# Designs tried in a protein design chat: VHH binders against DNA-(apurinic or apyrimidinic site) endonuclease (APE1L). Part 35

Target 1, 364 residues: DNA-(apurinic or apyrimidinic site) endonuclease (APE1L), of Arabidopsis thaliana (Mouse-ear cress) (q5xf07)
Amino acid sequence: MKRFFKPIEKENSPAAKKPCLSPEKRDGDGDGVEEEKNQNEPSKFMTWNANSFLLRVKNDWSQFSKFVSDFDPDVIAIQEVRMPAAGGKGKPKNHEELSDDTKVLREEKQILTRALSSPPFGNYGVWWSLADSKYAGTALLVKKCFKPRKVYFNLDKLASKHEPDGRVILAEFETFRLLNTYSPNNGWKDEENAFQRRRKWDKRIVEFLNKTSDKPLIWCGDLNVSHEEIDVSHPEFFATAKLNGYVPPNKEDCGQPGFTPSERGRFGATIKEGRLVDAYRYLHKEQEMESGFSWSGNPIGKYRGKRMRIDYFLVSEQLKDRIVSCKMHGRGIELEGFHGSDHCPVTLELSKPSSEMEQNQVSN
Key: E = the ipSAE of ESMFold2; O = the ipSAE of OpenDDE; V2 = 0.75 times the mean of E and O plus 0.25 times the DockQ between their complexes.

## First folded at step 18 (VHH; framework vhh_7d4b_2)

Design aa4 (from j6 with G102N; at its last look DockQ between E and O 0.14; V2 from the best seeds 0.00; counts 0 for: pae E 15.1 > 2, grease 25.6 > 24.2, placed apart)
Fold by ESMFold2, look of step 18:
Structure aa4 (fold): chain B 364 residues (1-364), chain A 118 residues (1-118)
Amino acid sequence: as target 1 above (364 residues)
Amino acid sequence: QVQLVESGGGVVQPGRSLRLSCAASGFTFSSYYMGWYRQAPGKQRELVAAIDSSGGSTDYADSVKGRFTISRDNSKNTMYLQMNSLKPEDTAVYYCARDWYNWRFDYWGQGTQVTVSS
């Protein structure tokens, strides 16, 4: 079991590796890159539930920083930031900025800001979507050379309302949209309408998919559901799981949150109605017991070794033939590749866009 | 509302014992993993002991293993920390915490002071 309150310590890095370049604020004109059609859009993506992002920065940052340096993603989607939004108490709430309302929050904001100003992250722009407390929240990091045209923080762009708990960031690029979500957990009991909350969220996602079909979509994040039995390590264990013997009145709500028949059925319907492809499963048709899961149960107790795939890249059918790779970077039951979280990073890589296909067009 | 209230702290001489209690309310206590953390002056919080929802599995920091025992009574919504053979380095504010098993902390008590001095 990993101790949560270890201090930040000096990293052992190779002496030949020195990050000398300081990040600077730029409009993109000063980086020496000439813009070309379809060459200024991201093609390498990462999603990670950091559980909590602050704790990862304080306790586990060297390993995650190395992973980011090695993979070199164009976009990093983070869930479970767990930092409160700025504002309130007679001032407008600003869900896009970290709170500094107290000395503790100011110091924590400084910790995050320093980390994201340091290599390799200095070349990324950052968008926050935050809750009113240390709860939920998402972030999106995009290399500055790939600046999105517009960023929204809700599923209804015209409403301009911020999504509750900061569970949504939607980035619009020239030829596609990227959606980063942290789906609410179903829960074990219908306390405070937890089951209905999840059903309403799933319905709102379907409505979004039906209303925004004018561009291809890449939908990623912690979706808090495993689609099929192949997506969990122990299907019978999860299907029969109970919280302290409690049995929900509807059999479709029985089992592990994220693996109930109701959630799985709705997820399948969502994928079908949105005309989406599960990128990992598209490439990996057989179960991979070592590396086929994105979440791992606590190493102490009955959940040791019990694992689920609940973090996804779902892409529009139009992007299907561009999928080069989709990988979950955790392995085994000892949390290798999890970088201190109970979720591991998941990556997606797409091939070049239609400009390459147009150049290969046969003569007319 | 979720509430965790620590008690049982105090001032004791080295080698003596104390028992801490954590009274829980506002949630189904028997459904959650729990932990004890401590924070000495000028140091960061550290995990001391953890216990699963039934009390069947426990874990301890190396510095307290063999001296401290975590337990729980789900019928009383209470978690305990029996601290034997106390040393001056055990001096800290001790916190009760919920839901540690997914590598995060959710809710914390206000803490209870334990002081071990010669």
Scores: ipSAE 0.000, ipTM 0.206, lowest interface PAE 15.1, mean pLDDT 82
Fold by OpenDDE, look of step 18:
Structure aa4 (fold): chain B 364 residues (1-364), chain A 118 residues (1-118)
Amino acid sequence: as target 1 above (364 residues)
Amino acid sequence: QVQLVESGGGVVQPGRSLRLSCAASGFTFSSYYMGWYRQAPGKQRELVAAIDSSGGSTDYADSVKGRFTISRDNSKNTMYLQMNSLKPEDTAVYYCARDWYNWRFDYWGQGTQVTVSS
């Protein structure tokens, strides 16, 4: 069958040379429109104790990825990463880098790297604060469009040394700081100086807050403390909880770790001294038995149904009026919304700074 | 290195029995609480059974109570799950897990598939 090659005719029409009128150099006074770099800062935050980030990637990643996609946080703070820092035996540790010192660790690093390079996580920068072993550790994910000005890994700005357990990531933005912490657990007894470690930590936090009052703070993470009775599902149970065969010498140290009078008191004092607002409690004045807790006990045994709020967003009082929402995404006693952890994600949403509020702070 | 290796999974008819085993290595097995989890397709992972360090105390999810038995042999570094009267609802990947602290599990096996079908 004859495919007719119709010859498209070459019409030659002579493109008239429009004269190059030399545009006169109008010396326009370039009023430098200071591009108000409306530097878009993060406004949606998530904190989550993963109880081993690798386990979540291996076993629960699809569900968690969907949650992140649906919420679309600007920042994701992770606690209990439980991956070792890079550096073999006898070598200096790099607490900002995942270990690949063994074949197994290399494979694990590859799994994590692959997961974090895939949607929706591929749009985030990742910072690590790691322990020397598969213990504690934190991570901070920030959308690439919201790159922090500086990132620190210690509460002491003068300390070049990384926090040993990887418990701290501090990101500095233009108008605020974001602190991700995994606070040390007080423990049941003063074994290995656990009580002293927590007291020292709380003191360091207060010192940090006093030194950093120049800029508003968002402090998030697993703080391993429930502040008030409303922050636990069973106040009497947690207040009277004990390790078998052991009674702390001080009454203030009695009860469930995270709910001792001493821990609660120190936390309350810290919030007050730092002029911090508990964002969740600010919006939620009543106890919510289904969704008011960030930690849930094991579904089997004495802790079944026992729940604590120990994951927080604390914000400087200056930011309180910007709080739009603060939510715990776990429900019930069957670890619904926990994504394989014993902690559920907690989210914070802040409103955009109104252009009017920036003008009044420069004039005073 | 901590390792947990499950075995004993398979395909069985309803009402039949299976025995799962978990071989533990790389840690002092007798010092840890242990547990079995399961994850069915499209469902969250759930705790099935837990056992204390000595094996003297056990607990079970309500859905498996009276049908499943968790046990351990510390001399062999092995934990077991005897599953009797299996139901289609028991179909899942079963995971062995080590308790790290206060019912928080930190190490998991690769899992073993259990399928109960007519």
Scores: ipSAE 0.007, ipTM 0.304, lowest interface PAE 9.5, mean pLDDT 86
ESMFold2 (binder alone), look of step 18: mean pLDDT 85; pTM 0.857

Design aa5 (from j6 with G35N A50S; at its last look DockQ between E and O 0.64; V2 from the best seeds 0.00; counts 0 for: pae O 8.3 > 2)
Fold by OpenDDE, look of step 18:
Structure aa5 (fold): chain B 364 residues (1-364), chain A 118 residues (1-118)
Amino acid sequence: as target 1 above (364 residues)
Amino acid sequence: QVQLVESGGGVVQPGRSLRLSCAASGFTFSSYYMNWYRQAPGKQRELVASIDSSGGSTDYADSVKGRFTISRDNSKNTMYLQMNSLKPEDTAVYYCARDWYGWRFDYWGQGTQVTVSS
């Protein structure tokens, strides 16, 4: 049955020509509403030694992605990326770009690129600081809405060259700087000048801190040092740890790498000289045996259950009052919350700057 | 350049055996502890076996103890994992890793797939 819906004739009501009242030139005194560029800066941070970022993407990405989605960091600092910089044999290396010089590396680059283009990571800009080989390396992910003013890849501002092994990314924001580092491990002995390398590194850090005191700093990453006895699960074990009968000539260099008296002393001096606050220790005065460590030893052998806090958020004293939370997200001795790494994520949350604190720094 | 290359993976029936190899290059192999790890889909990476630099000391996960044997030939710069009495739960990608400064791993292989299925 063909019900003929009759087209209702829309009556052409005559559009009354509203008279063009000539807008009087109100000389509106443009009170320049200074758009308070409430420049939204990052306030939620995460650092994580991935112990090979590619392996995490291949094997642990779902869990890590969920963690990132749940926490929703503004900045993600990654250490031990372990991807080589672009540039074939005999060519200059580009330490800001993943290698695609071989078929295998090209495929690996594609895997990483795809993963980082997918939610939740697609909303982040990515900076790389890479070594020449699958060694060390760092990455910095920043939400696109929080674009840094400038990014550096060396502790020396004048150096256009990347830090060796890709150990440094420095992002400058309007009110603060964020430093991501993968500090060199001291090693068990002075092989290949490992002790000297670490000492030189620590000196360079102090020099950097002194030169950059003009702006507050958030320094994060795997710093390969546990500061105090409370920062390790077994102080006596780590203090007396040794390599197969080797005894360092200096007592200050004895013990587990990352827990020698010399390393601890230098770290303490660095924090003091830089006027830095250990954000985790600031909030957590007691030892937390379940969740107080960022690194966990091998679950098999002598290091089973041995744990260290070696991943940090250090903040300038000026930012101390803005510390809301600092957490290590690993638990126990079975690598729960480690997302396939031997390090767990560490997070920092800062409060938003109160509008009142900005006024008092300009008047001083 | 340090390289670790795993081989010997494949598809086998339960109860069968496989032998994995890890060929090392670019470093003094005999100076390092070496490890086998595995990762099954949707599971965390787990240590399977460890061997000291000389091959005189070995450790195993409880899940593989008595079935797997880790060994090394320093003259060939190669580590091995003999896997006997394989089970479906042994299905994973197996990785070779060099131990660096106390159960930290600075170099990994690309892995080799082991699938145990009926």
Scores: ipSAE 0.009, ipTM 0.341, lowest interface PAE 8.3, mean pLDDT 86
Fold by ESMFold2, look of step 18:
Structure aa5 (fold): chain B 364 residues (1-364), chain A 118 residues (1-118)
Amino acid sequence: as target 1 above (364 residues)
Amino acid sequence: QVQLVESGGGVVQPGRSLRLSCAASGFTFSSYYMNWYRQAPGKQRELVASIDSSGGSTDYADSVKGRFTISRDNSKNTMYLQMNSLKPEDTAVYYCARDWYGWRFDYWGQGTQVTVSS
């Protein structure tokens, strides 16, 4: 198993905003002087496309709160927040802060803030990555005892601008990086350049993965692609799906968005070039018809029972021996375990570093 | 931007009818399946009815089958829900959403309140 040690050093995130701060414990009760410092790193992770996060807070919060209490994640990665960024007419945009420009938006921001200040969420810091409208967007919640060194909101270090749809949060910890993304849907035809937009996104991901870093990566989120036939419930249905009989000119673009040959091929190449391991599939070699999918079609209509795995934890090969568990928490075809979304939570658990001896690592 | 606006709710006695509308803008309405959902106080949102892009195929939750009829007018970018023989258990906020051959998109306004009482 890979072993590592990293000097413990905490840096304030330049972009961090924490709307759910809670009172800290008092340290003066005669237990001696305690220096509060994060001495370890997150090992329990959750990703969830909440579709939309505001609606889940309003309508389904007790279910999700119970799940979070039971699993007790160190990090929660959310996709499809669908709340607009702060700023507007006459003010600079701030893509890291929820809008309160109208009475309705102020009330919605208060609803989210209040919910995230309440148990079990009160011990989490929150980072938002938001679009200019109720569209896309991501969030990252990290237990305060594991505060990341830095948080970025783009894939391209040369760019000074926030990723405009809020599809990216990259958190750097002492010994690893965590990437939360919401990949754009491929679409059914190249209308509005949808296919080209997805190809451009996939290329940017590969460029990010090829940049030098001394830290392994955990990449999670709704990646909007099922890698192989085992990752969908009905391969023939998805491979032959058409929008109103439309057939794209390139046969590699045919089929369900997220299951076209072009998307699958690019995803496979991305995993290979990034030297990444698909944590779920690494642990689960056989198709699990009850619980092996992260997305489900509606319980009525053409897509009843049609399911896809499109939410992932992809980890650097250096971490593969630390993978303890990776689970899809939805079951069946009636959205059990989806907590009101059409995606279910996906979790990853990593083993902790050995405590028997000091471990060395190359820090260059 | 994509917008869906529900209307037509109200307070009615049991056995009466209401017709809900969902006005759509910001996307090619005729390319999408459309859904009606409802949510009663303290309960989870449930899918009520679904209609394909042309209006040729419809599906319903068992609780409303035979009483509710979903329809659409692609020339007006509008979807409808005709609700007949209303019961107190139909009391809920009703929401519309687009579905793009399996892709649910919850675009939420306030919804439209239906109350069946007295």
Scores: ipSAE 0.234, ipTM 0.675, lowest interface PAE 4.5, mean pLDDT 83
ESMFold2 (binder alone), look of step 18: mean pLDDT 85; pTM 0.868

Design aa6 (from j6 with F105M; at its last look DockQ between E and O 0.53; V2 from the best seeds 0.00; counts 0 for: pae O 8.5 > 2)
Fold by ESMFold2, look of step 18:
Structure aa6 (fold): chain B 364 residues (1-364), chain A 118 residues (1-118)
Amino acid sequence: as target 1 above (364 residues)
Amino acid sequence: QVQLVESGGGVVQPGRSLRLSCAASGFTFSSYYMGWYRQAPGKQRELVAAIDSSGGSTDYADSVKGRFTISRDNSKNTMYLQMNSLKPEDTAVYYCARDWYGWRMDYWGQGTQVTVSS
């Protein structure tokens, strides 16, 4: 590798070695390299429900850090951060900043900050989307050389109100948008409007997808739903699952949260209305019992061996031919590759855009 | 606010016993499955014992089966782990965890250190 001396945006970020910087040889700088460098956008993505991110940093960080070093993602989308937003006591909450309102919260913020300042994370910018308590929350880490043009924390860009549970980060890049969401779990009973909360969330997603945009979408995260029977390890087990014998009054709400007929039907409709492609399933038409699931039940107890795919990369149809790989990195029934979470990382790799694809987008 | 507070850890010689307790509050304890996890330095966190909501069904990792006993007292909102015949390999931080109806852990305690050495 040769030292890169162009004095631009990269001086404002940590040195990147592999995908976000294109090393240029000192002798005979290539013609047209300046134009190709300006198409330097993220192409390697990871999503992970860390359940919780704080706990993973405190107890399981070395293995996840190695995974990140090996895959070298341009973007990391995290769900279940479980850290409260800053502010309070007469000051408004700042949903984009970790709280340090108490000595304990200050220590926990420092733990996270130190971890994210250390390799491999030191060359990533971080955006937080946080609730008022240790609940839900998301984060987005983007290599500093790929700075997004704008970042939003709600599904309606014109709304001033932050999504209250921190379930949304929308990052706009030059040629595409990235949406990181943590969908609310449906629950087993319609207590505290759990089923209605999920239906309302799904409706807001459809409304977002129906808005006109000139940029394709990459939507990732823990979507808390398995689309079809191929997306669960034991379809009959999940379809007939009950909380302590409880049976919801509507048949369409029966079964495991994330595998009820109502949730699955709405998810299918959402994919269709959004003209989205399920990247994993697009590449993998047959069930992969060893590695085809992103969530796993405990290795001990009634959910041993029971697994679901509920973490996704859904991409606009126009990105279909750019999908190189989409992988779930958990394996088996003993939480191998889960790095201490009950969810494993999921990755997406896209090829670089072609000149033909870019022309078709502009001319259309 | 869900709280899980572990206690009863310490330093013991091989072959001795310890009893861990987990005091729970902020939820209907008797409606939830519970579990004990442990994490040794440089190792992944592992589930060592689980118990259903009534205490009628228990499960154990092979490494502790026959030596450890999980139990609960729903009237006191407390879960226990009796650890007999302790070995140096049992040295770890032990965590109490709430299980969302047997399929995911959603809340964790702060942990209590158990050290088995002579």
Scores: ipSAE 0.086, ipTM 0.581, lowest interface PAE 6.3, mean pLDDT 83
Fold by OpenDDE, look of step 18:
Structure aa6 (fold): chain B 364 residues (1-364), chain A 118 residues (1-118)
Amino acid sequence: as target 1 above (364 residues)
Amino acid sequence: QVQLVESGGGVVQPGRSLRLSCAASGFTFSSYYMGWYRQAPGKQRELVAAIDSSGGSTDYADSVKGRFTISRDNSKNTMYLQMNSLKPEDTAVYYCARDWYGWRMDYWGQGTQVTVSS
């Protein structure tokens, strides 16, 4: 039985010609409401050494995603991405793009891209600074509503190239700069020129700080240094740590990489010269044995229970009064809150700039 | 270039043994701590065993203690995992890794599949 769909007749209701009332030119005095461009800038930050971002996506992504959702950072700084830059053998590398040069790398890129396109990460822009191999590398995620004015990938503003190993992302916002770094480990004997590499790095950081004093800085990342004894769980252990059969020629280079007197001294000098405040230590004057460390040693072997604070938020002194919170989200020695890494996330929250502070920076 | 290549995986019955090997190249093997990790389907990657640079000190996950033995031959740039009394729970991809002095795994192998099934 062919049910006849009767065509409902479109009654042509006559379009009443509403009279074009000629808009009288009211010479309204355009009180230029200066749209207070309340330039909404990031105020919640997270840094995290992922110890392979791909592994975290594969194994720990649900837990990490929940953490990010709960905290809702405006900016996420990632270290040790450990993904290679695009560019096949004999071709120039693109250090801003994940490699797809092999079938395996294409698949890995797809996994990462899919993960970062999904909530909550889909609301972030992503910048990559990658090494030539699955080594080091950094990423910066910024909510799309807080798009930086400029992004750099080197400490040298004149350098058009990425920092070797992808260790630097610098984002410039209106009122401040955010620096994400993965500082080179000072290394042991077998890492050729490791000490020299770190010294050169520290020097370059100081030079950068001196050149960029025109704007407040938030410097975050894995800096591979514990500043004071309070910043390690076992000061004696780390101070006397050694490679078997090797004694550094200089006493200042003795101890665990990241806790040598030389590294500690250079770090202290750097923060002083740069007029930087350690945001965590600023708020937390006492040692917190359960939650005061960003790195935890392997639960098997001599480093069981050994912990270090080596992930930082350093802020310019001008921003110190805006520090609301700075937290390390790892607890204990069982990697609680580490999301599969040997580093836990560190977060920083800044208060909104008071309207009064904006006026005083324009007058000086 | 640093390379780690696992071998010796396979399918075995419960109670049987396997020996995994990891061939290392591109670095001074004798200077590094090394480890074996495994990842079972739907589970996180976990440390199985670790060995110091000389091979004089070894540690094991509780789940494999007394059954697995990690060793190394620095003259051959090779690390081994002897797995005895294998259980279905040992089914995983096993990875060789270089440890940079305290859970700083900077290089990984591609992994080798171990399947323990009846």
Scores: ipSAE 0.009, ipTM 0.298, lowest interface PAE 8.5, mean pLDDT 87
ESMFold2 (binder alone), look of step 18: mean pLDDT 87; pTM 0.884

